# VH-VL binders against Protein FAN (NSMAF), part 3

Target 1, 98 residues: Protein FAN (NSMAF), of Homo sapiens (Human) (q92636r189to286)
Amino acid sequence: NISEKLHMECKAEMVTPLVTNPGHVCITDTNLYFQPLNGYPKPVVQITLQDVRRIYKRRHGLMPLGLEVFCTEDDLCSDIYLKFYEPQDRDDLYFYIA

## First folded at step 5 (VH-VL; framework fv_maftivimab)

Design s31 (from b0 with light chain D91E)
Fold by ESMFold2-Fast, scan of step 5:
Structure s31 (fold): chain C 98 residues (1-98), chain A 123 residues (1-123), chain B 106 residues (1-106)
Amino acid sequence: as target 1 above (98 residues)
Amino acid sequence: EVQLVESGGGLVQPGGSLRLSCAASGFTFSSYYMNWVRQAPGKGLEWVSVISGSGDYTYYADSVKGRFTISRDNSKNTLYLQMNSLRAEDTAVYYCAKGYTIEVGDTYEFDYWGQGTMVTVSS
Amino acid sequence: DIQMTQSPSSLSASVGDRVTITCRASQSISDYLNWYQQKPGKAPKLLIYAASSLQSGVPSRFSGSGSGTDFTLTISSLQPEDFATYYCQQEYSYLTFGQGTRLEIK
């Protein structure tokens, strides 16, 4: 949306128990978006920043690349687990939300 | 009551092999990344290798890649380091160190260390 | 490959002194920095993690500070049991130790 101001965009993967989906992360004044690569069977994930209850930094291998986002509102928002390619991108997103 | 006990060190000639073991107790071994860290006589600490809790992921320092193999047996709570093609510069005390778990945040500190086992590579 | 440089390599101090040792990373590592103490013939012991968090059981005279590339470990009032070698370690990308700072009695 034109009313939303983009603050950050980077590559990331969405981690699920069965599969990891590569895509793109965007964060605005109001929302966190994950857009899967073309051809993946999942729609764009949207999380309203006001619904974020907690965020946990996670590690993958020997780099701090993971971010789990937990929503506060039941049934209105799905938790998401993101894996970034660069630790700095993960930290930039974390500090913006936190 | 976390304990890590290394064994298997000794004197070996250049080109030889040794297998180190680290017996772990007092924590859920299979949930933690485990590390080997070494220290040459009178020198500083050098990270050598790490293995994930499941054993699916391993990483090595460039100085040991292709020569050392880290492994674990979660049923025995034991960490291993197979050292092949040993060189004089591999002479060091080798420490087992408890690392990261997915159940904690993202910091990777070595909160517990074993006593170390001495490996001497000399002709 | 992230290089860690400690300063000084060695220092002499007296009981009751305030001691500061520094650690510098070759690139920004945020706060992914740990400090360890090692006494002769013993395994290292964790003192500080996440640059400034005191490990359980470690005396409050130890403190850590810094972020990015420059970090310090401070001992506010040196005690006899504090004479040891101190190591910093980054855990931002792989794991690298500094060369160590040897703290000796004056």
Scores: ipSAE 0.503, ipTM 0.843, lowest interface PAE 2.0, mean pLDDT 89

Design s32 (from b0 with light chain D91H)
Fold by ESMFold2-Fast, scan of step 5:
Structure s32 (fold): chain C 98 residues (1-98), chain A 123 residues (1-123), chain B 106 residues (1-106)
Amino acid sequence: as target 1 above (98 residues)
Amino acid sequence: EVQLVESGGGLVQPGGSLRLSCAASGFTFSSYYMNWVRQAPGKGLEWVSVISGSGDYTYYADSVKGRFTISRDNSKNTLYLQMNSLRAEDTAVYYCAKGYTIEVGDTYEFDYWGQGTMVTVSS
Amino acid sequence: DIQMTQSPSSLSASVGDRVTITCRASQSISDYLNWYQQKPGKAPKLLIYAASSLQSGVPSRFSGSGSGTDFTLTISSLQPEDFATYYCQQHYSYLTFGQGTRLEIK
């Protein structure tokens, strides 16, 4: 959508039980995107902010680097777990979603 | 090249306090998370606490939360652990360990450890 | 918390033996697993990081494998200097060490 305004972008990893996928997170006024790095077999994730039900700050390892995003049960919105490289990036993203 | 040297251990009575220090050299100290890990006599390793490079973020094992305070002085390349309300179960060798930095990338391992300082809590 | 269980707790072996030590996580930790060696009276030393990556300066007889919940440290041909206690450590969620495996001379 051309009406979207980018608020921030940063590096992050999408965490799953079997594998962690490095990529980039972008947040606009309407959508959250996760784009896996080239060569990783995961599709681009797009979550409309209106579909977000809950967000939880998580620890990854010993650091406050995790963010778990829960969507509606709609097939167009998938729950994701993001691990950030800096606590500030995680907190900034949380602020824009919450 | 990287060196970590602990000091400040000793014999202390239950309920007492001690402050441990870890002098770091050979790396950009302020860029790294730093850890305290302890080991009771004859037992395994137990993680105690971590502090971010900036000092803005600290985390503790449940067994020490509220009693121990981790801190650092980046101008002196020194890590500290203030231990209050000490108990017999706090008796251990305390190790300083070099932790994570975003500059290295995706791995989080303790590549360097100090030699440890012995804390004995006994009456 | 994620619990790490090592097996065996102790092991006797002879120089030249192939030794395997296992580590099991209570839940999947991907490859966020490190192995350390500790000799009596000394600090631990990093051997393997990211489950299978050999730390610089560590002899090639050491290798790590596994992902998810089951991990193995292998010493292909045991040397006298390898008698020590070995610890696994996860850093996927919180930070937890295994209880250690003591490797003793037979």
Scores: ipSAE 0.007, ipTM 0.593, lowest interface PAE 12.5, mean pLDDT 83

Design s34 (from b0 with light chain Y92F)
Fold by ESMFold2-Fast, scan of step 5:
Structure s34 (fold): chain C 98 residues (1-98), chain A 123 residues (1-123), chain B 106 residues (1-106)
Amino acid sequence: as target 1 above (98 residues)
Amino acid sequence: EVQLVESGGGLVQPGGSLRLSCAASGFTFSSYYMNWVRQAPGKGLEWVSVISGSGDYTYYADSVKGRFTISRDNSKNTLYLQMNSLRAEDTAVYYCAKGYTIEVGDTYEFDYWGQGTMVTVSS
Amino acid sequence: DIQMTQSPSSLSASVGDRVTITCRASQSISDYLNWYQQKPGKAPKLLIYAASSLQSGVPSRFSGSGSGTDFTLTISSLQPEDFATYYCQQDFSYLTFGQGTRLEIK
């Protein structure tokens, strides 16, 4: 989107109860996006940052790689759980959301 | 409340084997990563190994990889460290330390430690 | 991987002194740094986590500060029971301890 300024893009996995889906995450001034890799039966996830209500940092083993994003219950939006490959990428994304 | 009790240390010849145990109580053992941390006489702390709450994931320090095996029995609330091919450099007090839980947070501090068990590798 | 260097390696101080111990990481670790106290013959005890958060039950004279690569532990008014060895530990990537700082009676 022309009106959006991209702040960050990196690789991540979207964690769901049955499977983790590799893909790309990007964050702009206004939105968080997750694009799954080809062949996965998941649509692109878009979260408007104004709809984010809670953010929880999570750890995976020996590195702080997880980020759970919870949306408002009043609007139609999806919660997302991201697992990053590098702790710095997770921290950078958290900076832009928080 | 939370208690960790190590056992199994002793004197062993170079090339020998020992198995350490850590009996845990006062918390939901199966929810936590558990660790072994050692300290050689007069030296600092060295992280040795970690095991996930489920037991599915294990990690080792390079100095012990291939020789030590960490395991757990969640039905008995017990952590183990099987030490093979022991060297003089493995002489240390071995501590059991409570680590991280996947359910909350993202920091990995050792909030509870056992009192340690001494392993001496000598001829 | 990540190396932690403490300074000084040892220091002597008197009861009532303000004591500062420094810890430096070989790369940025944000605020993923913990401080432990180890008294002679005992297991380590957690003092500070997340660089600056005081562990429950730890006296308020202990404080931590810093982020990135440089961190400090401060004891504002040293008590007799504070003579011990202090360790920093990073939990950003794997788990690495500093070499320790021994605090001795002057």
Scores: ipSAE 0.515, ipTM 0.843, lowest interface PAE 1.8, mean pLDDT 89

Design s35 (from b0 with light chain S93T)
Fold by ESMFold2-Fast, scan of step 5:
Structure s35 (fold): chain C 98 residues (1-98), chain A 123 residues (1-123), chain B 106 residues (1-106)
Amino acid sequence: as target 1 above (98 residues)
Amino acid sequence: EVQLVESGGGLVQPGGSLRLSCAASGFTFSSYYMNWVRQAPGKGLEWVSVISGSGDYTYYADSVKGRFTISRDNSKNTLYLQMNSLRAEDTAVYYCAKGYTIEVGDTYEFDYWGQGTMVTVSS
Amino acid sequence: DIQMTQSPSSLSASVGDRVTITCRASQSISDYLNWYQQKPGKAPKLLIYAASSLQSGVPSRFSGSGSGTDFTLTISSLQPEDFATYYCQQDYTYLTFGQGTRLEIK
């Protein structure tokens, strides 16, 4: 049976041009998910890891908290920009995908 | 090429105030975080303060919070450090240092430094 | 608050020697570590960034290694102009310098 295994889960914000949306990031052996916190009008984001093409580490002032994920151009995969609360969480996700 | 020139250092009495300036040239000043780093005589380097390229975000070392204010004038390519309530332990050479820009990724190294300006707090 | 500890505090060496300076972080900082050289009366100069990347214009005898908490700066064959104080600096959470290692003529 093809079952997903959870590798990591942590708090993060999804960065958009106008607002940041707090939520939770989780990564499995096949997918990256962003679950917005209750009350925020954003859908769950799902990115199939096979569709990830590039990942860029970003800095927010004095801490390396950002991660931009670029994926294939299609209806199911869109780029996402994540801002973590702890550099260690950002690094853990980056090293898993890289 | 890149130049950073500090000025405004001098001798001040405890409790006094002093304003440092750093004139920048050779790069797009407004795109870079700028920093002040100090070094007491015979001692190591201590990061003091940073300001974002836009000037909207500032951060300070705990040792100077509430007493020092970092600012910048992007039209003049100049960085400032306003130092109030000076104490003997603020005696140091103050360096202006070029910091981070979003264009280069996520590391924060100081690739260029000014010559430094000496601040002596003594009665 | 991340503390950076350098060892040794000072060392004496001769031209041609291989010199090693160590830096330890109080917590894991991945590879967010930079090395600087400071000569008497001068501003610091960047040598290495991201633990192991050589800054443009810096001689290849300088190299950096390490990750996590333990880092090393190596000078493979010491030259007269290399006598200076060396500082490590973490850029993982805020900015913290080590106390410095003074490299002196033997």
Scores: ipSAE 0.499, ipTM 0.847, lowest interface PAE 2.0, mean pLDDT 89

Design s38 (from b0 with light chain S93N)
Fold by ESMFold2-Fast, scan of step 5:
Structure s38 (fold): chain C 98 residues (1-98), chain A 123 residues (1-123), chain B 106 residues (1-106)
Amino acid sequence: as target 1 above (98 residues)
Amino acid sequence: EVQLVESGGGLVQPGGSLRLSCAASGFTFSSYYMNWVRQAPGKGLEWVSVISGSGDYTYYADSVKGRFTISRDNSKNTLYLQMNSLRAEDTAVYYCAKGYTIEVGDTYEFDYWGQGTMVTVSS
Amino acid sequence: DIQMTQSPSSLSASVGDRVTITCRASQSISDYLNWYQQKPGKAPKLLIYAASSLQSGVPSRFSGSGSGTDFTLTISSLQPEDFATYYCQQDYNYLTFGQGTRLEIK
């Protein structure tokens, strides 16, 4: 049996070139999820942790709030850029991905 | 080589105004957050203000908020600090300091500083 | 507002000594800590960033260590040109400097 252990959950924004989309981030022992705030018709983003190739820490103004996650070149995995509301949440997520 | 040159400092009475300039060269000015940091005579360093590369985001220390305005002209590679309602406590050397760009990670160290310009507010 | 406290406020040492300066944050800042050197009449110079990374061109006798709330700058063998004031600075939440440590000749 496949079971996922939830390590953390917090609010974050998904950064795109033109807009940021507020939502919720969850990380388990196997997957990273981003769920857009209700009212936006996009599905949950799911990234299998074993598909993560690179992680770049980013800064937003005066706080280290950003995290770019780059996946394998397979069509089934999309890169994501997350902006957190506090640095500790970003650091905690980085710990569980890296 | 990166260079930052401040100007515009001087003696002013309490309640007066000054505009500081910082001429930048040797790097892609418009890509970097730029900062003003001050130091009162015989005292330590105090961060004053920052402006994003685009100029769209500005932040200020509580001690200067509402009185100082940071701005930039990317076509001239120049950073400005408009100082209004000056107080004796604003007396300091004001340094221009190169800050952050998204492409170099997530730390915010001041790798290059100008020589400073002295602002004296005398009562 | 993260407060940075340096100790000691001043220190006397001789050329060749091993010198240690400490910096304490009022809350955890991970490794977002920088060290600067300032000589009289000059602008500050970056020595260490990210708690332990040596800036290019800075002599290897300078080193930084620590994480969380407690940080240390070490000069392994003090040289005459090292007499200066040293500042720590956190870049975790806004930008706050310590009050400085003045390193004086003994």
Scores: ipSAE 0.528, ipTM 0.846, lowest interface PAE 1.8, mean pLDDT 90

Design s39 (from b0 with light chain Y94W)
Fold by ESMFold2-Fast, scan of step 5:
Structure s39 (fold): chain C 98 residues (1-98), chain A 123 residues (1-123), chain B 106 residues (1-106)
Amino acid sequence: as target 1 above (98 residues)
Amino acid sequence: EVQLVESGGGLVQPGGSLRLSCAASGFTFSSYYMNWVRQAPGKGLEWVSVISGSGDYTYYADSVKGRFTISRDNSKNTLYLQMNSLRAEDTAVYYCAKGYTIEVGDTYEFDYWGQGTMVTVSS
Amino acid sequence: DIQMTQSPSSLSASVGDRVTITCRASQSISDYLNWYQQKPGKAPKLLIYAASSLQSGVPSRFSGSGSGTDFTLTISSLQPEDFATYYCQQDYSWLTFGQGTRLEIK
């Protein structure tokens, strides 16, 4: 959106119980986006930052690469679990959400 | 009260094998990553291996990769370290250490350690 | 692997002294740094986690500080039971210990 200011963008994986999807995460002053990287048009996951209720830092193996984002019970907001390739990217995203 | 008790250490010849055990109590064993950390006589601490709570993920220090196998039996609250192709350089006290759980967040400190078991590899 | 270097390797001090031990990481580890105390013949004991958080049951004379690459452990007023070897450990990428700092009676 034209009025959104991009704060950061990086590579990440979206973790689900059955599959882990590589993609790109972007955060603006108003929204968090995850765009799957699979060559087919898939829905972008969009979370309005106003709808975020809690965020948890997690480890993936021996590195602090995980971030769980929980939304309001609004039907339009989906929880997301992101796994980053670099701990700094995870911490930068956490800074902009928190 | 959290307790970790190691056993299985002893004297073994170079090229030999030994299996260490760590009996855990006082916490939900299956929820925690568990670790082996060793210390050669007069030297510092060296992390050896870790296993996830489920047992699905294992990681090893380069010095032991291919020779040591970490495993666990959650029904018995027991952690194991199978040590094969032992070398004089593997001589150390081996400690069992309680590690990470997803419930705690993302720091990975060893809040509880066993008493250690001595492994001596000598001709 | 991230290398952890402690300084000094050994230190002599007297009861009542303020003691500082330093730990340096070969690359930035944010605040993912833990400190342990090990007495002769005993297993290590956690003192500090996340660079500055005091573990439950540890005396308040122990404190940790630092972020990035440079960290310190401070004992504000040394007690007889504090003579031990101290280890730092990074938990940012894998697990690496420093070589240890031996605190000896002067």
Scores: ipSAE 0.350, ipTM 0.808, lowest interface PAE 2.8, mean pLDDT 88

Design s40 (from b0 with light chain Y94F)
Fold by ESMFold2-Fast, scan of step 5:
Structure s40 (fold): chain C 98 residues (1-98), chain A 123 residues (1-123), chain B 106 residues (1-106)
Amino acid sequence: as target 1 above (98 residues)
Amino acid sequence: EVQLVESGGGLVQPGGSLRLSCAASGFTFSSYYMNWVRQAPGKGLEWVSVISGSGDYTYYADSVKGRFTISRDNSKNTLYLQMNSLRAEDTAVYYCAKGYTIEVGDTYEFDYWGQGTMVTVSS
Amino acid sequence: DIQMTQSPSSLSASVGDRVTITCRASQSISDYLNWYQQKPGKAPKLLIYAASSLQSGVPSRFSGSGSGTDFTLTISSLQPEDFATYYCQQDYSFLTFGQGTRLEIK
């Protein structure tokens, strides 16, 4: 997007209660996006950074790879749980959201 | 009061097998990743293996992959380490250590350790 | 595999001394570092987690600091019961321990 400055992009999985969905995450100065891989029946997730209320760092096995993002409690903002492949990518995203 | 009690150590010849047990009490055993950490005589600590609370996920140090198997029985609050194809380099005190639970966030410290059980591999 | 190097390997000190032990990671581990104390013939005991958080029941003379690659454990006024081996441990990517620092009476 021409109006947004991209800060980072990396591979991640979106964690749901039953299954994880592989995709790509990117963060700009205003929004967090998660784009599922082609063929998955999930829409692109967009979270406006101003709507983020809580961020929880999580561990998957032996690495701090998880990040739960909680929005305002209204119905327009969807919480998201991301699992990264590299701890550094998780930490970089946390830096830009926090 | 959290307690971890190891057993099953002993003297074994190279190429032999041993099974270690760790009896846990004082916490919700099935909610925690559990670990084995060893220490060779006069040497430092070396992480060996971990198992998730459900038992669905296991990980091993490269030095023991393919030879050791970690398992657990949540109904008995017991952690196991099956050690096969033992080498002189496996001689160590083996400690059971309480690990991670999702409830604590994302740090992985060992807040409780057992007393250890000695495994000696020699001919 | 992240390598943890402790310095010094051993040191001698007297009761009442201020003691500092250092730990260096081969790559950045943020604040995912823990410190343990081990007395002869005993299991290790957790002293500090997340680089600087004091474990419940551990005396306040123990403190941890650092982030990234360089970390320190400080004992502000050494007591007789503090003579032991100290280990750092990273929990950033899997789990690796430093080689240990032996604290001996001078």
Scores: ipSAE 0.419, ipTM 0.816, lowest interface PAE 2.4, mean pLDDT 89

Design s41 (from b0 with light chain L95Y)
Fold by ESMFold2-Fast, scan of step 5:
Structure s41 (fold): chain C 98 residues (1-98), chain A 123 residues (1-123), chain B 106 residues (1-106)
Amino acid sequence: as target 1 above (98 residues)
Amino acid sequence: EVQLVESGGGLVQPGGSLRLSCAASGFTFSSYYMNWVRQAPGKGLEWVSVISGSGDYTYYADSVKGRFTISRDNSKNTLYLQMNSLRAEDTAVYYCAKGYTIEVGDTYEFDYWGQGTMVTVSS
Amino acid sequence: DIQMTQSPSSLSASVGDRVTITCRASQSISDYLNWYQQKPGKAPKLLIYAASSLQSGVPSRFSGSGSGTDFTLTISSLQPEDFATYYCQQDYSYYTFGQGTRLEIK
């Protein structure tokens, strides 16, 4: 979507109970996207920022690398858990949304 | 009511070993990261080590890495610190502190501390 | 290692005074900062967590502020029981304490 302005792009992993999917996260004025790396059978995740109700910083392995994004139950967006490789990337995304 | 009670401190010679214990009650011990913090006489607080609720993850301050081992026995609600190759600069009161749990969220502070146990390393 | 520096190392104050203690991190730690109070011969007690959240049971005269590298602990109207040593602690990457600030009777 060409009407969106990109604010941030970095590498991250999407954590699920069964598997961790490496990919890229990017955030625009209106959406948060997670794009799995080539070869992974998971679709691109899109969350409209208006649908985000809560965002929590989490530790992953004692490092400040985790971020949990929760959507309202009224919306059909899925909650996600992201693990970043750099603490600064996690913090930048958190403070942009929070 | 949360309680943490340390024991095992005492006088030991340089190069010696000592094992500290921390008996926990009043919370689901196995769900919490646990920490050891020390304080030399008249000095400030120094973080020593942390262990995950499962015991699978441990980390140490550089000053004690390779000499100290943190462990826990969740069936006994007890945290341990095995101290080997002790030096005069390890002389301190050692505190057990309750840390992080995923149940609370993004807060990692030490909300409860034990009374401390004194370790003196001298010849 | 993240280094924490407190200022002042000690200060003297009177009951009723407004007291501020500062803590500086060697790198950005967001809001991962806690404040503890320690009285002689006692274990530390948590006052403030996540830079500005007041711990349950702590009097409202205590408050914390700041983010990034610079943080402050404020006691709005000092009481006799507040004379103690205060420590900041980063919990951004493991744990590091400041050297402490001793609050003494003027």
Scores: ipSAE 0.008, ipTM 0.642, lowest interface PAE 9.7, mean pLDDT 86

Design s42 (from b0 with light chain L95F)
Fold by ESMFold2-Fast, scan of step 5:
Structure s42 (fold): chain C 98 residues (1-98), chain A 123 residues (1-123), chain B 106 residues (1-106)
Amino acid sequence: as target 1 above (98 residues)
Amino acid sequence: EVQLVESGGGLVQPGGSLRLSCAASGFTFSSYYMNWVRQAPGKGLEWVSVISGSGDYTYYADSVKGRFTISRDNSKNTLYLQMNSLRAEDTAVYYCAKGYTIEVGDTYEFDYWGQGTMVTVSS
Amino acid sequence: DIQMTQSPSSLSASVGDRVTITCRASQSISDYLNWYQQKPGKAPKLLIYAASSLQSGVPSRFSGSGSGTDFTLTISSLQPEDFATYYCQQDYSYFTFGQGTRLEIK
């Protein structure tokens, strides 16, 4: 829905056990989106912010660039691990989710 | 319980080499990033180098890049610092320090330090 | 690199005093700041991590505060064993220490 207010957008990578996919992260007042550039079966990952259970800050390459987002226990919402290129982008996203 | 013991320091001439060792005990050594930090006589602390638990990732302060090599032997719970092309400004007490593990989260504090080993570069 | 500046470089105080040491980062480091105590001839000891979290075994008279660029370490009632040099350190982008603050007997 285009009535959603966009809070931020930045580049990030989605980390999976088999491959790390570059893409774009977008957060609105209601949803978190990750749009992969390649190699992902879904065109866009969408997580409703109400479904977020836990968020954990992680390190990648010794910088605070990682963010794990854990959803509710249902099968419709998948956990996601994001690696940012800038620590400020990671912290900004954390602020909008928290 | 956690202990870090450095050794290998001594007097060396400019251009010489030394290898420092740090023997670790009381924690799962292979799960932790490890660090070297130095302190010149009467001066402050300066971070030198870091190595990941697996040994696959290393990074160095600009002042030592290309001259120092950090390594580890997880089977012996030992951290090493190979110092080549030593200069007078490398004179310092060298400390090994316990660093980060994925189990903690994203803070990276040096919670345990060794006693230090003195390296003197002089003719 | 991120520069860490401590103030003052030295401070004289008496047992029982409230002591405050400050640390400033050249750019925002959120709360990725640690404080260490070093006594002459000894290795540094971790006092505080994540700007305000007290390390296990450290006396409660020590506290840390601040975020972004400005940080403080406070000792609420100075004891004889607290005379030492104190260092702040950022762990936001690798590691940089402040130049240290020497706490001396007045």
Scores: ipSAE 0.390, ipTM 0.817, lowest interface PAE 2.2, mean pLDDT 89

Design s43 (from b0 with light chain L95W)
Fold by ESMFold2-Fast, scan of step 5:
Structure s43 (fold): chain C 98 residues (1-98), chain A 123 residues (1-123), chain B 106 residues (1-106)
Amino acid sequence: as target 1 above (98 residues)
Amino acid sequence: EVQLVESGGGLVQPGGSLRLSCAASGFTFSSYYMNWVRQAPGKGLEWVSVISGSGDYTYYADSVKGRFTISRDNSKNTLYLQMNSLRAEDTAVYYCAKGYTIEVGDTYEFDYWGQGTMVTVSS
Amino acid sequence: DIQMTQSPSSLSASVGDRVTITCRASQSISDYLNWYQQKPGKAPKLLIYAASSLQSGVPSRFSGSGSGTDFTLTISSLQPEDFATYYCQQDYSYWTFGQGTRLEIK
């Protein structure tokens, strides 16, 4: 098939300066996706893994649930901060990208 | 070597107040989250409160929220626990415990503990 | 909050025995589980962190295993200095301790 191979899918929240909204995170061979749920601006966030410049594990409210992803200066890639519900999901995503 | 030394415990009447101190040495105190953990006589361990390295973030167990205040003075390498409106059920040995730092991985275990200070709430 | 249930509450064993203590979380905590040893009148001492990582200076007879909700602490060949109370602790969402397992001389 021509579709990307899915490695991981889980629930997470995208943290922004003004609002934090729940959604779904999916990681494939080539891309990281965040699909916001109701109340969050569309469209889906897509980050090509080759455009990831840095990735940092972060605490979020004292818990090992945060992940900051920094992109290249590409206009199609924006930095994001994800808060996971499960530390294992955060770690799985980190090691797939790193 | 890492050392944590608690002080300030004693006998206090119900409704009274006490302030506990924990003097830290042997590590970069301001980089670490610090915790208070208590243990009632003959009972198990109960986590009480945490404070971030900067002092900007604090959190409390439900049993002490609104009555206890955790704070720190990084210039003196000292952690504090202000205990107000004390109750008989607050009677315990209070331990200071070294916690997490953002400079290390993402584990949150308490790797070093003080020897504890006894707080007895009794009339 | 996350409840930690420890089993058994106490056990008796002899020097040289293989001892197993279990800990169950009320929800999945991945590998965010620590084990502590406490001797009478003393502060707790960290034995194992991240479910299976042995703390520096802790004898290799101690080992931890498990993930998700079910965790085990094993002492492969019990020594006289190992008679103590053992506590598990989740550090997934703040901190909660199990009620403790008291290991006594048979």
Scores: ipSAE 0.008, ipTM 0.636, lowest interface PAE 8.9, mean pLDDT 86

